# VHH binders against q9y6x5: the designs that were tried, part 12

Target 1, 379 residues: q9y6x5
Amino acid sequence: LPPKLLLVSFDGFRADYLKNYEFPHLQNFIKEGVLVEHVKNVFITKTFPNHYSIVTGLYEESHGIVANSMYDAVTKKHFSDSNDKDPFWWNEAVPIWVTNQLQENRSSAAAMWPGTDVPIHDTISSYFMNYNSSVSFEERLNNITMWLNNSNPPVTFATLYWEEPDASGHKYGPEDKENMSRVLKKIDDLIGDLVQRLKMLGLWENLNVIITSDHGMTQCSQDRLINLDSCIDHSYYTLIDLSPVAAILPKINRTEVYNKLKNCSPHMNVYLKEDIPNRFYYQHNDRIQPIILVADEGWTIVLNESSQKLGDHGYDNSLPSMHPFLAAHGPAFHKGYKHSTINIVDIYPMMCHILGLKPHPNNGTFGHTKCLLVDQWCI
Short names: E, the ipSAE of ESMFold2; O, the ipSAE of OpenDDE; V2, 0.75 times the mean of E and O plus 0.25 times the DockQ between their complexes.

## First folded at step 2 (VHH)

Design a5b (framework vhh_7uia_1; at its last look DockQ between E and O 0.01; V2 from the best seeds 0.00; counts 0 for: pae O 10.8 > 2, grease 27.5 > 24.2, SAP .699 > .668, placed apart)
Fold by OpenDDE, look of step 2:
Structure a5b (fold): chain B 379 residues (1-379), chain A 122 residues (1-122)
Amino acid sequence: as target 1 above (379 residues)
Amino acid sequence: QLQLVETGGGLVKPGGSLRLSCVVSGFTFDDYAMAWVRQAPGKELEWVSDIYSSGGSTYYEDSVKGRFTISTDNAKNTLYLQMSSLKPEDTAVYYCAKEGYDILTGYSFDYWGQGTQVTVSS
């Protein structure tokens, strides 16, 4: 039988949650599989970019989803969570479900993973759900498992996405132990439901399952605000992307805008596009705006409005608070093995290997994940 | 030392069949895509087929779909190309190659064999 893989994302699941909270179901999942304790995600550390990096193995500058909000100066198009279905934004890369879908006797399924309800390179998953945050995890899980079990051609790759604990992290802040404990308990229960469903359907022993996330969460405060209006008139620029990495499109001379912003706050770095640090791999794309503002961890860039979020993400991808985890179970994976760290782009070549797919050019290193796999030599 | 050695070429009539073999030494197919490429006299190098042995994923150019079959024997570290319904247009030197990628130049071939001549003629 051809290998099957289910990729699951719990948005905003910070890696150290595993150390600070109890996850009986997830721990059991890990005990019978593998764990990567920290996954270094891509800059910026936001939802759409990182989810697309997972399934393409590319840095943001290469796959073209450079933020949750984007603007293309040539076409004058805008991208946002409410306007994300134009293939124009996604076609700079080929995600793994498309590659899989194009193979003979294989099909892909998706439950609300970013980009899965869009025809990319004129290809869409045979089975998918349009994004709707109101749809329960149970319904998403039921559809995915039904498709994995009964489809023809068989579904060999599937994705499942859930919005927590990100939403709650924003609302309560990651340091709220009482509320986050409740939220994370629910997440663990959902993982329990997933495992139980797979066992009930007889899929558990033969299905490879990856549970991961796109980013972490850091604590924000009303006492840590950077007000741009104090530094520059709003009429001099357009804000394309918001805190903590603001994308600035100048309406006047770029240098003038830069000079007004460069000393705005000691807790914010201001970069001209060409001066963005190389380690971010966030320069070589036309969708990256001329000026980028990067707030320090826990600081929020605002206008004349107060921040309502107690937690946020999108900060420097070297920060541990921004890192997610990866757990996996199935025939392809060892049992009871833990690994310290990988890059988020490394997941793609690993998934391709598991599925027997030829990888598209990518930034991942297959060698980083070899120790997770039973068929590979681990030094 | 890394080496690719092609065999199986020859003269065949239109409609005939040939099986090409490529013995690989110095590396394994496990993590790499292997390809057959061909070059006819006076023409550019043409990608024919490739295989990712880890799961048997195969690709073919349109002109050979349904006629050619690429496969591997990992135990023998050998790549095969079964060619059927051969046409005069298939006349070329056939090479087996290990695929690679360079961040600056894109897809490439890291290693090549010496090639084997395939001639389809009445």
Scores: ipSAE 0.005, ipTM 0.308, lowest interface PAE 10.8, mean pLDDT 93
Fold by ESMFold2, look of step 2:
Structure a5b (fold): chain B 379 residues (1-379), chain A 122 residues (1-122)
Amino acid sequence: as target 1 above (379 residues)
Amino acid sequence: QLQLVETGGGLVKPGGSLRLSCVVSGFTFDDYAMAWVRQAPGKELEWVSDIYSSGGSTYYEDSVKGRFTISTDNAKNTLYLQMSSLKPEDTAVYYCAKEGYDILTGYSFDYWGQGTQVTVSS
């Protein structure tokens, strides 16, 4: 009887949305399971890095997906402009679906979780959908449930990814209660559909389900812009990533570029790579550029253009606005238990425990999640 | 099969009004955002307006704000652009488009209609 796990991400689901909006379906899910109110994610608080941290238990410097836009100086490869499905980018770690499906009589399935359409260590998810944002949640759910119910060898680990509320959070900002209420109600309806489908297919009572997210969202505005062209000629550097953490590859002496930037705005911290705060765990990878710029919460780094975004993420991972939540239900989890916080890297060793997998070396702490699990003593 | 079919373009005098329609098939409006995008001859594409399909928030490019109104009729799967106080500068091919969100690249326009010509001229 192999244990089964479905890992679901609703991108950009800020933890305090649970307190500030109504989620009847998600609250029913939580009532019969567990809630972690805040998950402290990894820096930078961007989509690809944090989704890979969940499934590897590693900080970004250790798994190598350090941003949504990257440059590797040794190979001269670009991520975003060149090849986002090149295994080169992903091969510095082993995600849990690879470990899972290499076990005898086990398969993995994926509906668009970052990296699941890439052959990482020459291993692609046993069943997967190529990423396509036009595919509805219902179709993603239908494929995942079909694979969970009908595959041989059986699918024991599955992932499901959805782009909301991140997309709407960027467009409207998290403080737009009218629009975010409509968006979040739709997401709650999708959670209701998920639970109903699992019940109808006979999966609900024997499947462990984690619903989580990669990061939160903070409010931006046209009044909070940092214009880099006001501080430094664009010709002095190559811009690898822009906002809210800019990645700067100097074209002239690095110290000259740093000096031109260090007083650019009181709302931006400028770090030489060696001076990046240790608490970020964001130093020891060749893909981290020689200079990074870290905007204050709600500030947007721009060249010479307006921003159409009213919400953003990627900021300091100590900010509560950057934190997602985690909810879980299933035979491995307690019922009606609420926990205040874990680190996002703790999810990986917990999932390995649930699935009976030996975790690879990682940065997570199994002890942080013991109170969620019925087979563990919580003290 | 996704299809977007624009109608309602034509020749109109400055200060006039025009209503563009876009009939949509192959998806539900409550899952997606819809947009109007225009291209004048020899110019780049310009985002005009968008709306979340359930009659949610709207955005308008500054030059059309107060003159154009975007709306939807979910029962007819139709997107509208009501244009008033038209100026010669509004002359363009107008496209309806479905917005998408790519996990890596962010917002994009996944599907386009054939376009409808709007000409504002004396």
Scores: ipSAE 0.012, ipTM 0.357, lowest interface PAE 8.7, mean pLDDT 89
ESMFold2 (binder alone), look of step 2: mean pLDDT 78; pTM 0.788

## First folded at step 4 (VHH)

Design b01 (framework vhh_surovatamig_d1)
Fold by ESMFold2-Fast, scan of step 4:
Structure b01 (fold): chain B 379 residues (1-379), chain A 122 residues (1-122)
Amino acid sequence: as target 1 above (379 residues)
Amino acid sequence: EVQLVESGGGLVQPGGSLRLSCAASGFTFDDYAMSWVRQAPGKGLEWVADIYQDGSEKDYVDSVKGRFTISRDNAKKSLYLQMNSLRAEDTAVYYCAKEGYDWLTGYSFDYRGQGTLVTVSS
């Protein structure tokens, strides 16, 4: 009875992969749906922050998941374990599954989306899987489709997360055509399996499906390293996050640490917290450290060691290499429509509209996505 | 309990060959891509080679391409690395790894063995 939405994320799916590789299954999905060619994500362009921005419509400084490794200066708590179930880290925002469940007679289901195995504002996803990277895409898909068909109250919002192509992008680098071609073909096959499963179960025609990602990937090199230990002795600071955005907590006067770091590398910008560029919307949160280092695209910050990563992300969100795409299909969406760009925070108010939910205050603009929707004016 | 037991390391002269073996237990070996990674003295971890679940796709770091060959035997739950034309720079502890992912660090490996030391020296 109520509208249903399945939100799928393929982690680290750089938008221009769509132009450089063949995706027959994804192209068939897009042909009868919509494509947003690139999505401008939030800074920093990391997995946890951007996945939470998709489901809250908020910049990182507002939702509080400001990095994959965090330190809260007020409470002195540390976050550095993906199995940390402390709701403290997630409670600065209300994700869409929580809002969905607070409406009368609605359930949510989740296969591995970040935050869905945590009770946020005393509400955990009605059905969920504890995060475990070893669980196959097929098992995640089987659980999600079972919950969509066999739940009371009905599941109206479901999420499905997959680690590729991020894992392979880190391992091989995005410019490795041979290896990335193989990886991306496997992802396209998984999209084909998803569509086939939904059709076989009678879900396809009445389910809204969004396929998106949190960020892109850029090529790194052992020739592009910034050795932080050559800039400053580790005894002067605590390192909260390393690369490509380093979060520095001084053990001495902040100005002294800043002076030791400034001008250390031509391929790294050093910011006092209050001097972080306004366009990043990365300043107003106690979990953002007093000094932030931002490496140039393709440069890796290290501590006297080699990096095994040939690809990375986390860089400036203005970089096209950091941008994912969004494709969607279902009764809410036009067929065969292509749109150039939206902001990642715009996804949340669009999803709230599709589900008939009142959105919490957010940084998205519904007008940016209205041309995707059949029930909206596009002039 | 995941267990990976490496063997086959040792001392070899430059230009020589060694074959590393890894015996896997405690998980469905056929369901996972597998890697060999190494750590040279005083260096970080370096990915060397990987092999897809069914053995169909194999990849290597450029410095070992044409010299090393990765293979697997799913019936025996074993992973192998044939190392030819060994160089002093190949000296490292070699680890058999089940490929994995973590949200915080991205691509990672599940190391369940002690590794096997390969020393290339006269």
Scores: ipSAE 0.044, ipTM 0.490, lowest interface PAE 5.9, mean pLDDT 90

Design b02 (framework vhh_surovatamig_d1)
Fold by ESMFold2-Fast, scan of step 4:
Structure b02 (fold): chain B 379 residues (1-379), chain A 122 residues (1-122)
Amino acid sequence: as target 1 above (379 residues)
Amino acid sequence: EVQLVESGGGLVQPGGSLRLSCAASGFTFDDYAMSWVRQAPGKGLEWVADIYQDGSEKDYVDSVKGRFTISRDNAKKSLYLQMNSLRAEDTAVYYCAKEGYDWLEGYSFDYRGQGTLVTVSS
């Protein structure tokens, strides 16, 4: 029988939450599994880009989901929540559920992971749920476990996505200990429910489970705003994405737009596309705009209005506040092992190895995750 | 489809009290934080109060702290706003809102129906 893997994401779960709050259910999961304390995500540190990097092993410039809001200069198409189901946006890479279905007689199942309700290279998960934030965690879990236990050909790869703690992190900010404590306790209870459900259904001992996230969260403030209208008139550019990474499409001379922006605020960096730092791996794609503004941690770019966000993400991927963690349990993983850091792109080749799949070319390094696995030599 | 039906508004004198109710359907009520938002004549939408899924935590805009109390009854799928010591500036249409998730903003507010009008005047 082929090995099985369930990949779970709690959106916006900052790594250091594990040190500042109690997680009894997650702690029990880790005790008999592995913990990677920090996962270095890809730039920009946003939901759609990083979720797609996890399942493709590619930097954003390579997989094509370069932001949550995008414009493609070649086709003149706009990407937003209202048209995120157009396969055009997702077809620059092959996610693991597609590979899983095409290489072997296997099925994939998905409860709302970004991209799973889109046919990519004419392939959609055998079982999936259209994205709907109103569907409970319990309903998502019920569907995933039913599909893992009652499918032919067998479901060998399954995904489960949950919007918290990202929604609350934006609303309250990560430094609101009272509100974040309640949110994080609820998430720990959901992890307990997940483990209990898998045990009751006889899945727990033979299923590999990865719990991870796409990014962290940092505290924002009304005292840390960058008013773009103070820098440049709206008539000179089209705004593709605003904060904390603004994507600027000039309507006039690019150099003139750049010069108006360059010295406007000490709390943002202004880059011409060709000058974007190499370490971001955020340059070689038509969906990356001619000018990018990158706000400093905790600063919000606005258009002559206040921001209601007390927390945000999208900042420099070298910032620990932007890093999630990874925990895993199952027959493929060691028990009681802690590892310091991996890159988020390393998750994909590790998952391919666990499932016995040949990975598509990717930016991950299998060697970075070897020490987590029982069937590998780690010196 | 998310359905939120507000009631309990009316005309009240300054210093008076009103209790607003909201009946919810079309989603798993006890999985979501809920909010009250209001819109005064000629002004934008203003968030007033919210309540966590189990009723354990409540937040208020500064102008209503100590005067308004938000509560919920998950068994009845209902949200309430007790408004005391009402002021002329509290005059607005009040909307019950479900907190949701949006990929771009990280959270959003859904509301349905006409809202309920609260007029504070002598």
Scores: ipSAE 0.143, ipTM 0.576, lowest interface PAE 5.0, mean pLDDT 90

Design b03 (framework vhh_surovatamig_d1)
Fold by ESMFold2-Fast, scan of step 4:
Order: sequence, then C-alpha cells, then structure tokens
Structure b03 (fold): chain B 379 residues (1-379), chain A 122 residues (1-122)
Amino acid sequence: as target 1 above (379 residues)
Amino acid sequence: EVQLVESGGGLVQPGGSLRLSCAASGFTFDDYAMSWVRQAPGKGLEWVADIYQDGSEKDYVDSVKGRFTISRDNAKKSLYLQMNSLRAEDTAVYYCAKEGYDWLDGYSFDYRGQGTLVTVSS
C-alpha cells in the first residue's frame, strides 16, 4: 500500500531491435511480465512530443508539445532550447506526476524524464533532477531508488529516462549492426542492473515497472537529401523546425510559399495546416505552423548543406521503424503475456488505473491495455 | 567546470600538415566519446571526426578520410587531430567537442572549446 510504479524510457528504442539482437536481461524481465511488441506513437515521432503523450494520454495538438522546436503564433514565443524551463510550453496538459501529487497527496520522483524539471500548473515533481546528459544511468538509478524507499508522503510514481539508443541511432544509423550491437548490449546490461538494484533493496516484488520508449529510428543517407533552397528563397519564410517535419512560417503570401514548395521533391509531402491528414491528429494548436513539410522515411530536409545524422526519427507514425515497444513487470501485470500493439496514448489511462488515479480527459482507451492487467477480464 | 582548450591552428600552404591538440578538464575524460568539429567562414558547424571513449572506434567525414587521423591519450586527458594534405576547403575554426545528447538534436556536442583557426592558403 499504495501501489507504486516506475516508468523507464530508453530513448529511440526501435521495436524490431528486440528481434534482431539478443537481450538476455530484458527477456528475463518479459518472461515474468508482459510485452507489447509495437507501440504506435503520436505524430510527429519526436522525443519531447511522445514523452509528453506517454504521461498525459493526449495527442500533440492537445498537449501542446508539438515538436522539439516550436513557435506560438498567439504569444510570439519560441522554444528551441532544451534547457528552456518556461512552463508556458507544458501547461496545455496535466501530466500524471502532477495528478499523482494533487489528487492522492502522494509524492512523485523523476530522473530526467522530459518536463519533470519544469513547474507545470505550479507543480513540479516532488523529487527531480535537472536535465544533464552527463549524469550516469547509475546515478539516476541511485536517486530514484533512494526516493522510492525514503519518502513521506510515499513516492508512488517515479520516472527514469536514458538517452540511448537514440544518441547512437542518430550517430551511426540503425543499420550499423556492429555499433548498434555494442550499444544495445550495454542497454540490456543497464536493465539487468536496474532489476538487481530493485531486488537488493526489497522493492522488486511490490513495484510495477514499465520499460518503454518514445519512438524508433530509421537509416538516413547523404543520397537522400531534400534541399529547400532549390525550391524557395529563405527570405520568404521563417523556419521553425527543419527535419524530417519542417514547420514553415511564411513572411509573404501563404499561397505563394505553398506553391513554391508543393512540387519541390517527390520525397516530401507539403500541407497547408488545414490539409494535414486527420489520422495524424496534428492540426488544432497555435504552435502548428501554417505550412508543414513531411519527408518520406529516410529522407532529410536541408538548407544547401550536408546532414551529419545517419539515423533519424520524426517521420509518419504509421511506419514500423518509428514504433517503440513496451515491457512491464509487477503485481499489476500478467506473467508471460504477449500483446501485438497499443497506442502510445493508451499508456496514460493504464498507469492511472494501476495507481488508482482518476485520469484527466485523454485520447487513450483503457480497453486496449486491459489484457495486460491481472485485475481485468480479457474476453 | 567542464573546459576544453584547443591549440595547434595556424596558416599553412595547400598540401601542408598541422596537428591540433585539445586539453580537457572538469569531467572524467575516459568516459566520453570526443569529436573534432569545424566551422568554415559563413557556414554552419560540420562534424569532422570522432573517437570512442577507449579509442577503439574512429569515424571521419568523407572529405577528410585518409588525410586526417583522430587520436586520444586518456592518461593525459588530451584529444588530437593530425591533418595531412590540407586543402583550401579545410579552412575553418576547429573545435574540440565532448559528445553528448540533446533532446532537440539527439546526437550532440554537450560542450565545445573556444576553437583554433586553421587557414589553408597559398
């Protein structure tokens, strides 16, 4: 009493890595828990948007973190620095740690999950670490486990974020089997360390643990570049976000900018905001720009320059390469159950159920995750 | 406090050689991959070469392969770039960079030094 949940994210962990590499520690975790093979994330398939969707259960147009770089047409504010802690960007939704602290009078703890070092609706995670990529996984784990054991009110919701395999996926590309094998083995060892630490501290049997990710990764190439400067002079627009989804703010007539871009490349779709496909749920927010460019998988949008990224994400959320997985273990979860797919927005209402919280209105469907849970009927 | 100090730049004729050095302090040098990045006048930042924490893996941008060699000395907390067969196109400010992660860019350079100017001119 009460139920406890640790939510762990390994950034950029593409679902099919599980089938192409060996993960002995993760496989032992899954054997006594559950696996969702594919999680269909939200568009755009970027770090900040999807991490916020996991903890709010909302599409990006609803929670307001619509990209990693944003411009708000109403307030004229820009978001382009990951260290920018202005609550304005995060205040369009209520993340689960805020609900946990305000509804149940319980504590939350965070080791670097996006948004947890920002006061959202005047509430910051009870225990948190300011984001710093130089802090080791071990230090993050030490802090989280200390807070889970030594807090009053008790920490019932905790988050742990790790940058790999996203950083290496960008640097080497997901098709570099030699480098990715080394990176993924290290991640599996970190999962082993996590489980061992929780067991040694007496937390393992009574703690619900979810291991998931925000997106996948696809291979890019210098042979697959879309040069915007070949189609339009940069003096005609302000670039809010570049690749693989470019956010264009016209300085001249919107129709003229659209006409210059619409036939720029056979490997890029150009949308006026109102024409963005409904299936993306990416229209109804002032931070979505008047023109959006969506590159085809593996294509990079550039401004007359090379790209250093050999892997990238942000592409169409229907692409399997963009999908992460979800594995979970603990008293709330069945043992040895495998599920094919859920939506990333479904994680939030499931976590609320596990913690006994009333979810804020959200885009998830609890029914999609009920077969994972021991207290639910799956027929 | 993380600090990276580059040296070894200068004016050199096409076909010449230079050796750049970077002295690191304020962090555990042997825990991080390191890069050399450059910025030509009026251009953006370009990655040139990187080296894994133990020196086992080295990568280079195509334009410098076979001409530049990256190396490190973990005991001395130093990073090096040996530049041979220099071309006018290699003219840039060269920065030593500690590799890291940024949520906006993914693979990133957490910290970089003040830079050292390399001018290749006849």
Scores: ipSAE 0.083, ipTM 0.485, lowest interface PAE 5.0, mean pLDDT 90

Design b04 (framework vhh_surovatamig_d1)
Fold by ESMFold2-Fast, scan of step 4:
Formats: C-alpha cells, sequence, structure tokens
Structure b04 (fold): chain B 379 residues (1-379), chain A 122 residues (1-122)
C-alpha cells in the first residue's frame, strides 16, 4: 500500500501560542509524534505565498505567488480575489498534489487549501472543494475523510485548510488573551475531532498527518500608522498591495517616485526592486513591483484613514511573531521527538520523501527535517 | 445561499428602546461569529457589536457600550440587538452580518442582510 499523508493548515497560528495557551488535544497528538517549535516562513509572510511555498518548496520569487494581491506588468493581469481561478498565477511551480497525481498515478484530495481548486499545469486535485469560507470545518473534514477512505485510485495526498486563528488574530490582535483563548480552545477541539474521526474510520495508525500553519500574527495599533498619502500623491503611482508590504507601480519615473517615498517614515523601509535584501529571496519575478515598502513590525500602512485591524502579518520573516509551528504524527514520524526550527520550504521535500515522490527542484533542504523521520539516520 | 433577514426597526423617540432581530439561513449558524453593522444617512458602514459563535464573548463600539446588548439563539438561528437609551446619533440602517474571511484582509463581513431602518427623532 502506498504511504498516505494528510496536510492540515490552521491559518495564522503563531508558534508562541503553544507556550501561552493549553492545547490538550494537540499535546496528545505531539506526545505520540513530533513537534517543530518554529517554522521560518518565506517573505512576504502572507497566506497565499506561504501556503504555496509549503506545497512547492520554493521561495515566492520562484513560485510566482508573491502576495495576496498581485499585478503582472508583462500580461497586465491583476490578482486580488480568492475566487480568481486563472491558472496563470499558479503555473510557475508544480505543487505536490500535481506531482502525486502525475508520477504515481494516485489521487489527491483537497478541502480549501489555496490553489487546489485551480487547474495547475492542466491538472486539478482529483477531489476538491471550490474555495468558500462559509463551509464548516466539519464539512471539510467529512469530505477529506470520505475521499481518503473511498477513492480509486487511492487518495495518497490530502489537504485541509481552516481560516482560524488568522481571522480572529486580525480582529482582536494576538495579545487579547480572553478572545484568543476562546478561539484557540475551539481549534484544539477541532484537532480532537480530527483525530477521533481518523481513529473511528481506521485511518489513524496508517496515515501520516501534518498540522502546520503559514504564518503568525503581531499586535497592531492606531498609534502605529504610516499615512502613505502624506508621502506621495496618488497621481504618481498605482497601488498593487498596501500593508504591511506596499507594492508600488510608478506612473512617472521610478527614481522620482522613490525620492518622494524615501525618508517619509522612520517605521518603513523603501526599496527599489534591485535593492530588496537578498535574505528575503524576493526580487526575481515580474509580479514583484518596481518599488516595495516594508513596514516595521506592528506598523500599518494606510491611505489617510484609520485601520481597525488589531493584528496583522506580512512582516519580515526573521520575526518570531511571524513564525508558525509544525506537528506531525504517523508511521513516517518518530514518537515524542521535539525539534527547534526548520524553514517552511523544507516541508515539501520531506513530504515528497514520505510519499515516495521525486521532488521538483526546490529551495528546501531535506537534511533539516531528517531527524523527524524514522527511516532516516540523524547523527 | 446565505440569507440574513433583519426586522424590528422603526421610529422611536430619544431615550426609547428597540429590539432588532435577524433570521439566518443557508449556513451552519452556530459555527460563525455574527455582527451588527449600521450605516447612518450620508455616512459609511460602522461596526456596532459582535458575538462569538457560542454567545460567550461580546464586543461593542464605544458609543453604544452599556446601552446595546447583542445576543443569539443558535437553536432558532437568530441574532438580536437590544437597543436602550436611543439617541438621535443611533439613526441608521442596521445590518445583520456573518463574519467571514478574505485572504486579502484576513477579516471581513462575508454577507450582510437587506437592513432594517432605525429612526430616533422627536
Amino acid sequence: as target 1 above (379 residues)
Amino acid sequence: EVQLVESGGGLVQPGGSLRLSCAASGFTFDDYAMSWVRQAPGKGLEWVADIYQDGSEKDYVDSVKGRFTISRDNAKKSLYLQMNSLRAEDTAVYYCAKEGYDWYTGYSFDYRGQGTLVTVSS
């Protein structure tokens, strides 16, 4: 029987939440599995980019999903809607579900993971749900477990995505202990439901399950706003993305726009595309705009208005507040093992190894995850 | 199809009370936080109050704290807003809203109803 893997994402699950709140169901999962305490994500620390990095093992400049809102100067296409099904945006990489279906002639299943309702390289997930935030976690879980148990060819790779705690992190801010405690307890209960469902269906002992996230969350404030309208008039540029990383497409000379933006605020960095720090791996793609603005942690870029967001992400990927965690359980994983850190791009080659797939060229390093796996020698 | 139908609006004098209701259908009501949002004449939308899926947590905009109470009945798939000590500034169309998720912003009102008009005047 081929190995099977279920990859679960709870959007915006900051790693530090594990230290500040109790997760009895997640702790029981980890006790018989593995925990990576911090996962260093890719820049920018946003949902679409990082979810695609998890399943491709590539930096954003390489896989082409460089933001949640994008503009391609060559084709003149815009992307800013979760319902946009244009494969153009996703075709610069091959996600693991496509590889799974093409290399092994196996099926893939998806409940709402970004990109899974789009045909990528003319291949769509064998079973999928069109993205709809209104669909409950239970309905997503029911579909995934049905497909894992009742498919031919067998589903060997499945994904499950949930929007919390990201939605509540934005609304309340990650430092609101009362509201976040309630949200995180519900997530832990959903993890309990997931494990119970897999056990009742006879899947638990033979299924590899990864629980992870795409980014963390940081506290924002009305006292930490950068008013872009105080820096530059709207007539000089087209705004492609706003906060906390602003993507600026000049309508006039690029140097003139840069000169109007530089030194406008001590709480943002202004980069010409060529000057973006190499450590971000965020430069070599036509969808990265000629000028980017990067706000300091907890600062929000606005257009002469207030912001009601009490939490946000998208900031520098070196910030611990932007980091998620990874927990895993199953026949491929050690039991009771704790690891300090991996890069988010390392998840893809690890998953390919578990599934017996040949990975496409990627930015991950298998050696970083080998200590999690029972079939690997780790010192 | 998500449907939200508000009722209970009307004309009241300053200091009066009204109870707004919202009937929800087309989604699993007890899985979602719910909000009341209002739009005063010539103004933009303003969030007024929200309530967690199980009714345990409630939040209010500062101007209505102590005067308005949000509640829900999950068995009836209904959301309520008890409005006391009404002021002329509370005059608005009130919308029931299902809290949603948008990858661009992370938090939004996924759907809102047709609205119910509340007029506070002498």
Scores: ipSAE 0.013, ipTM 0.424, lowest interface PAE 7.7, mean pLDDT 89

Design b05 (framework vhh_surovatamig_d1)
Fold by ESMFold2-Fast, scan of step 4:
Structure b05 (fold): chain B 379 residues (1-379), chain A 122 residues (1-122)
Amino acid sequence: as target 1 above (379 residues)
Amino acid sequence: EVQLVESGGGLVQPGGSLRLSCAASGFTFDDYAMSWVRQAPGKGLEWVADIYQDGSEKDYVDSVKGRFTISRDNAKKSLYLQMNSLRAEDTAVYYCAKEGYDWFTGYSFDYRGQGTLVTVSS
C-alpha cells in the first residue's frame, strides 16, 4: 500500500497565534504528532508565491510565481486576475502533484490549492476543484476524503486550502484579540471536524497529514501610509504590484524613476533589481520588475487614498510576524516532537521522501526536516 | 452599476439611539457579506461591523460591541445598523460597504455608498 499525504493550508495563520490563543483540537493533533514552531517563508510573503514554494521547494525567482500580480517583460503578459488559468505563469517549476502522477502511476487530489486547477507541463491534478472562495470548508473536505477513499489509481497526495484566518487578519488586524479569538476558535473547530472525518472514514491511522500556512499577518494603520503619488507622477511608470512590495516598471529612464523614489519615504526601501538583498532570493526572473519598493513592517503603500486593511502581509520574510507554523501527524512522523524552525522550501523534499518520489532539483534541505521523521537518523 | 444608499443619520444626545439603513442595487445582494464603515472628522476610515451573506455570522469592532447590532433583509436588499448608547466618539459619516475577498488584495471593500452623518453632541 503506497504512503498517503494530505497537505492542509490555513491562509495567513501567523505562528505566534499558537501562543496567544487556545487551540484544543490542534493541540490534540500536535500531542500525537510533530510541531515546527516557525516556518521561514519565501520573499515576497504572499499567498500565490508561498503556496507554490511549498509544493516545488523553490524560491520565487526559480518557480516564477513572484507575486500575486505579475508582468513578464519578455512575453508582455500580465497576471492580475485570480481566474487567469494560463499555464505560462506556472510552467517554470514542477509541483509535487505533477511529479506524483508521473513517477508512480498515482493520482493527486486538490481542493482549492493555488495552481491545482491549471494544467502545468500538460498535467493537471487528477481530481480538483476550480477555485471559488464561496465553496465551504465542509464541501472541500467531503471531496478530498471521497477522492482519498474511492480512486484508481489511488490518490496518494491531496491538498486542502482555506482562506481563513487571512481574510479576517486583513479585516481586524492581528492585534484585535476579541475578533481574532472568535475567528481562530472557528478554525480550531474546523481542524476538529477534519480529524473526526478522517477517523470516521478509517483514514486517520494510515494517512500522513500536514497542517501549515503560507505566511503570517502584521498590524497596519491609517497612520502608517506611504502615498506613492507624493513621490512620483503616474506618467513615469507602470505599477505592476502595489503593497507592501511595489513592483515598478519605468516608462522613462530607470535611473530617473529610482532617483524620484529613493528618498521619498523613511518607511520603505527602494531597490534597483540588481541591488535587491541576496537573502531574499528575489532577483533572477523576468517577472521581477526593474525597481522594487519594500515597505517597513506595518506600513501600507497607497495611491493618494486610504487603505481598508488593518492587517497585511508581503513584508520581509525575516520578520517573525510573517512566519507560519507546521504541524504534522501520521505514520511517517514522530509523536510529541517539537522543532524550532525550518524553511518553507524544506517542506517539498520532506513530502517527496514520505511519498517515495524523486524530487526535482530544489532549494530545500532534507536534513532540516529529518528529525520530524521516524525512518530517519536525527543525529 | 453597484449602488448603495445610506439613510438614518442625524444629531443625537450621548446615550441616544439611531438606526441606519442601506438600500442596495446593481448586484446580487444575497451573494455578498456586507459591512458598515465610518469616518470621523479629520480621521481615517474605520471598519465598524460586518454580516455574512445569510446573516449567520456578525462581527463588530471592540468599541461598539454590545452597543451596535448589524442586520440584513435579503428579500428587501437592505442592510441595517442599530446604534444604542451612542458616545461622542461615534460621531462620523457612516458608509454601507460591499465586501470582497481576492487572492491579490485579501479582504477589501469592493464599493461604498455616499454616507450618512451621525453626530453625537454634548
Scores: ipSAE 0.013, ipTM 0.423, lowest interface PAE 8.4, mean pLDDT 90

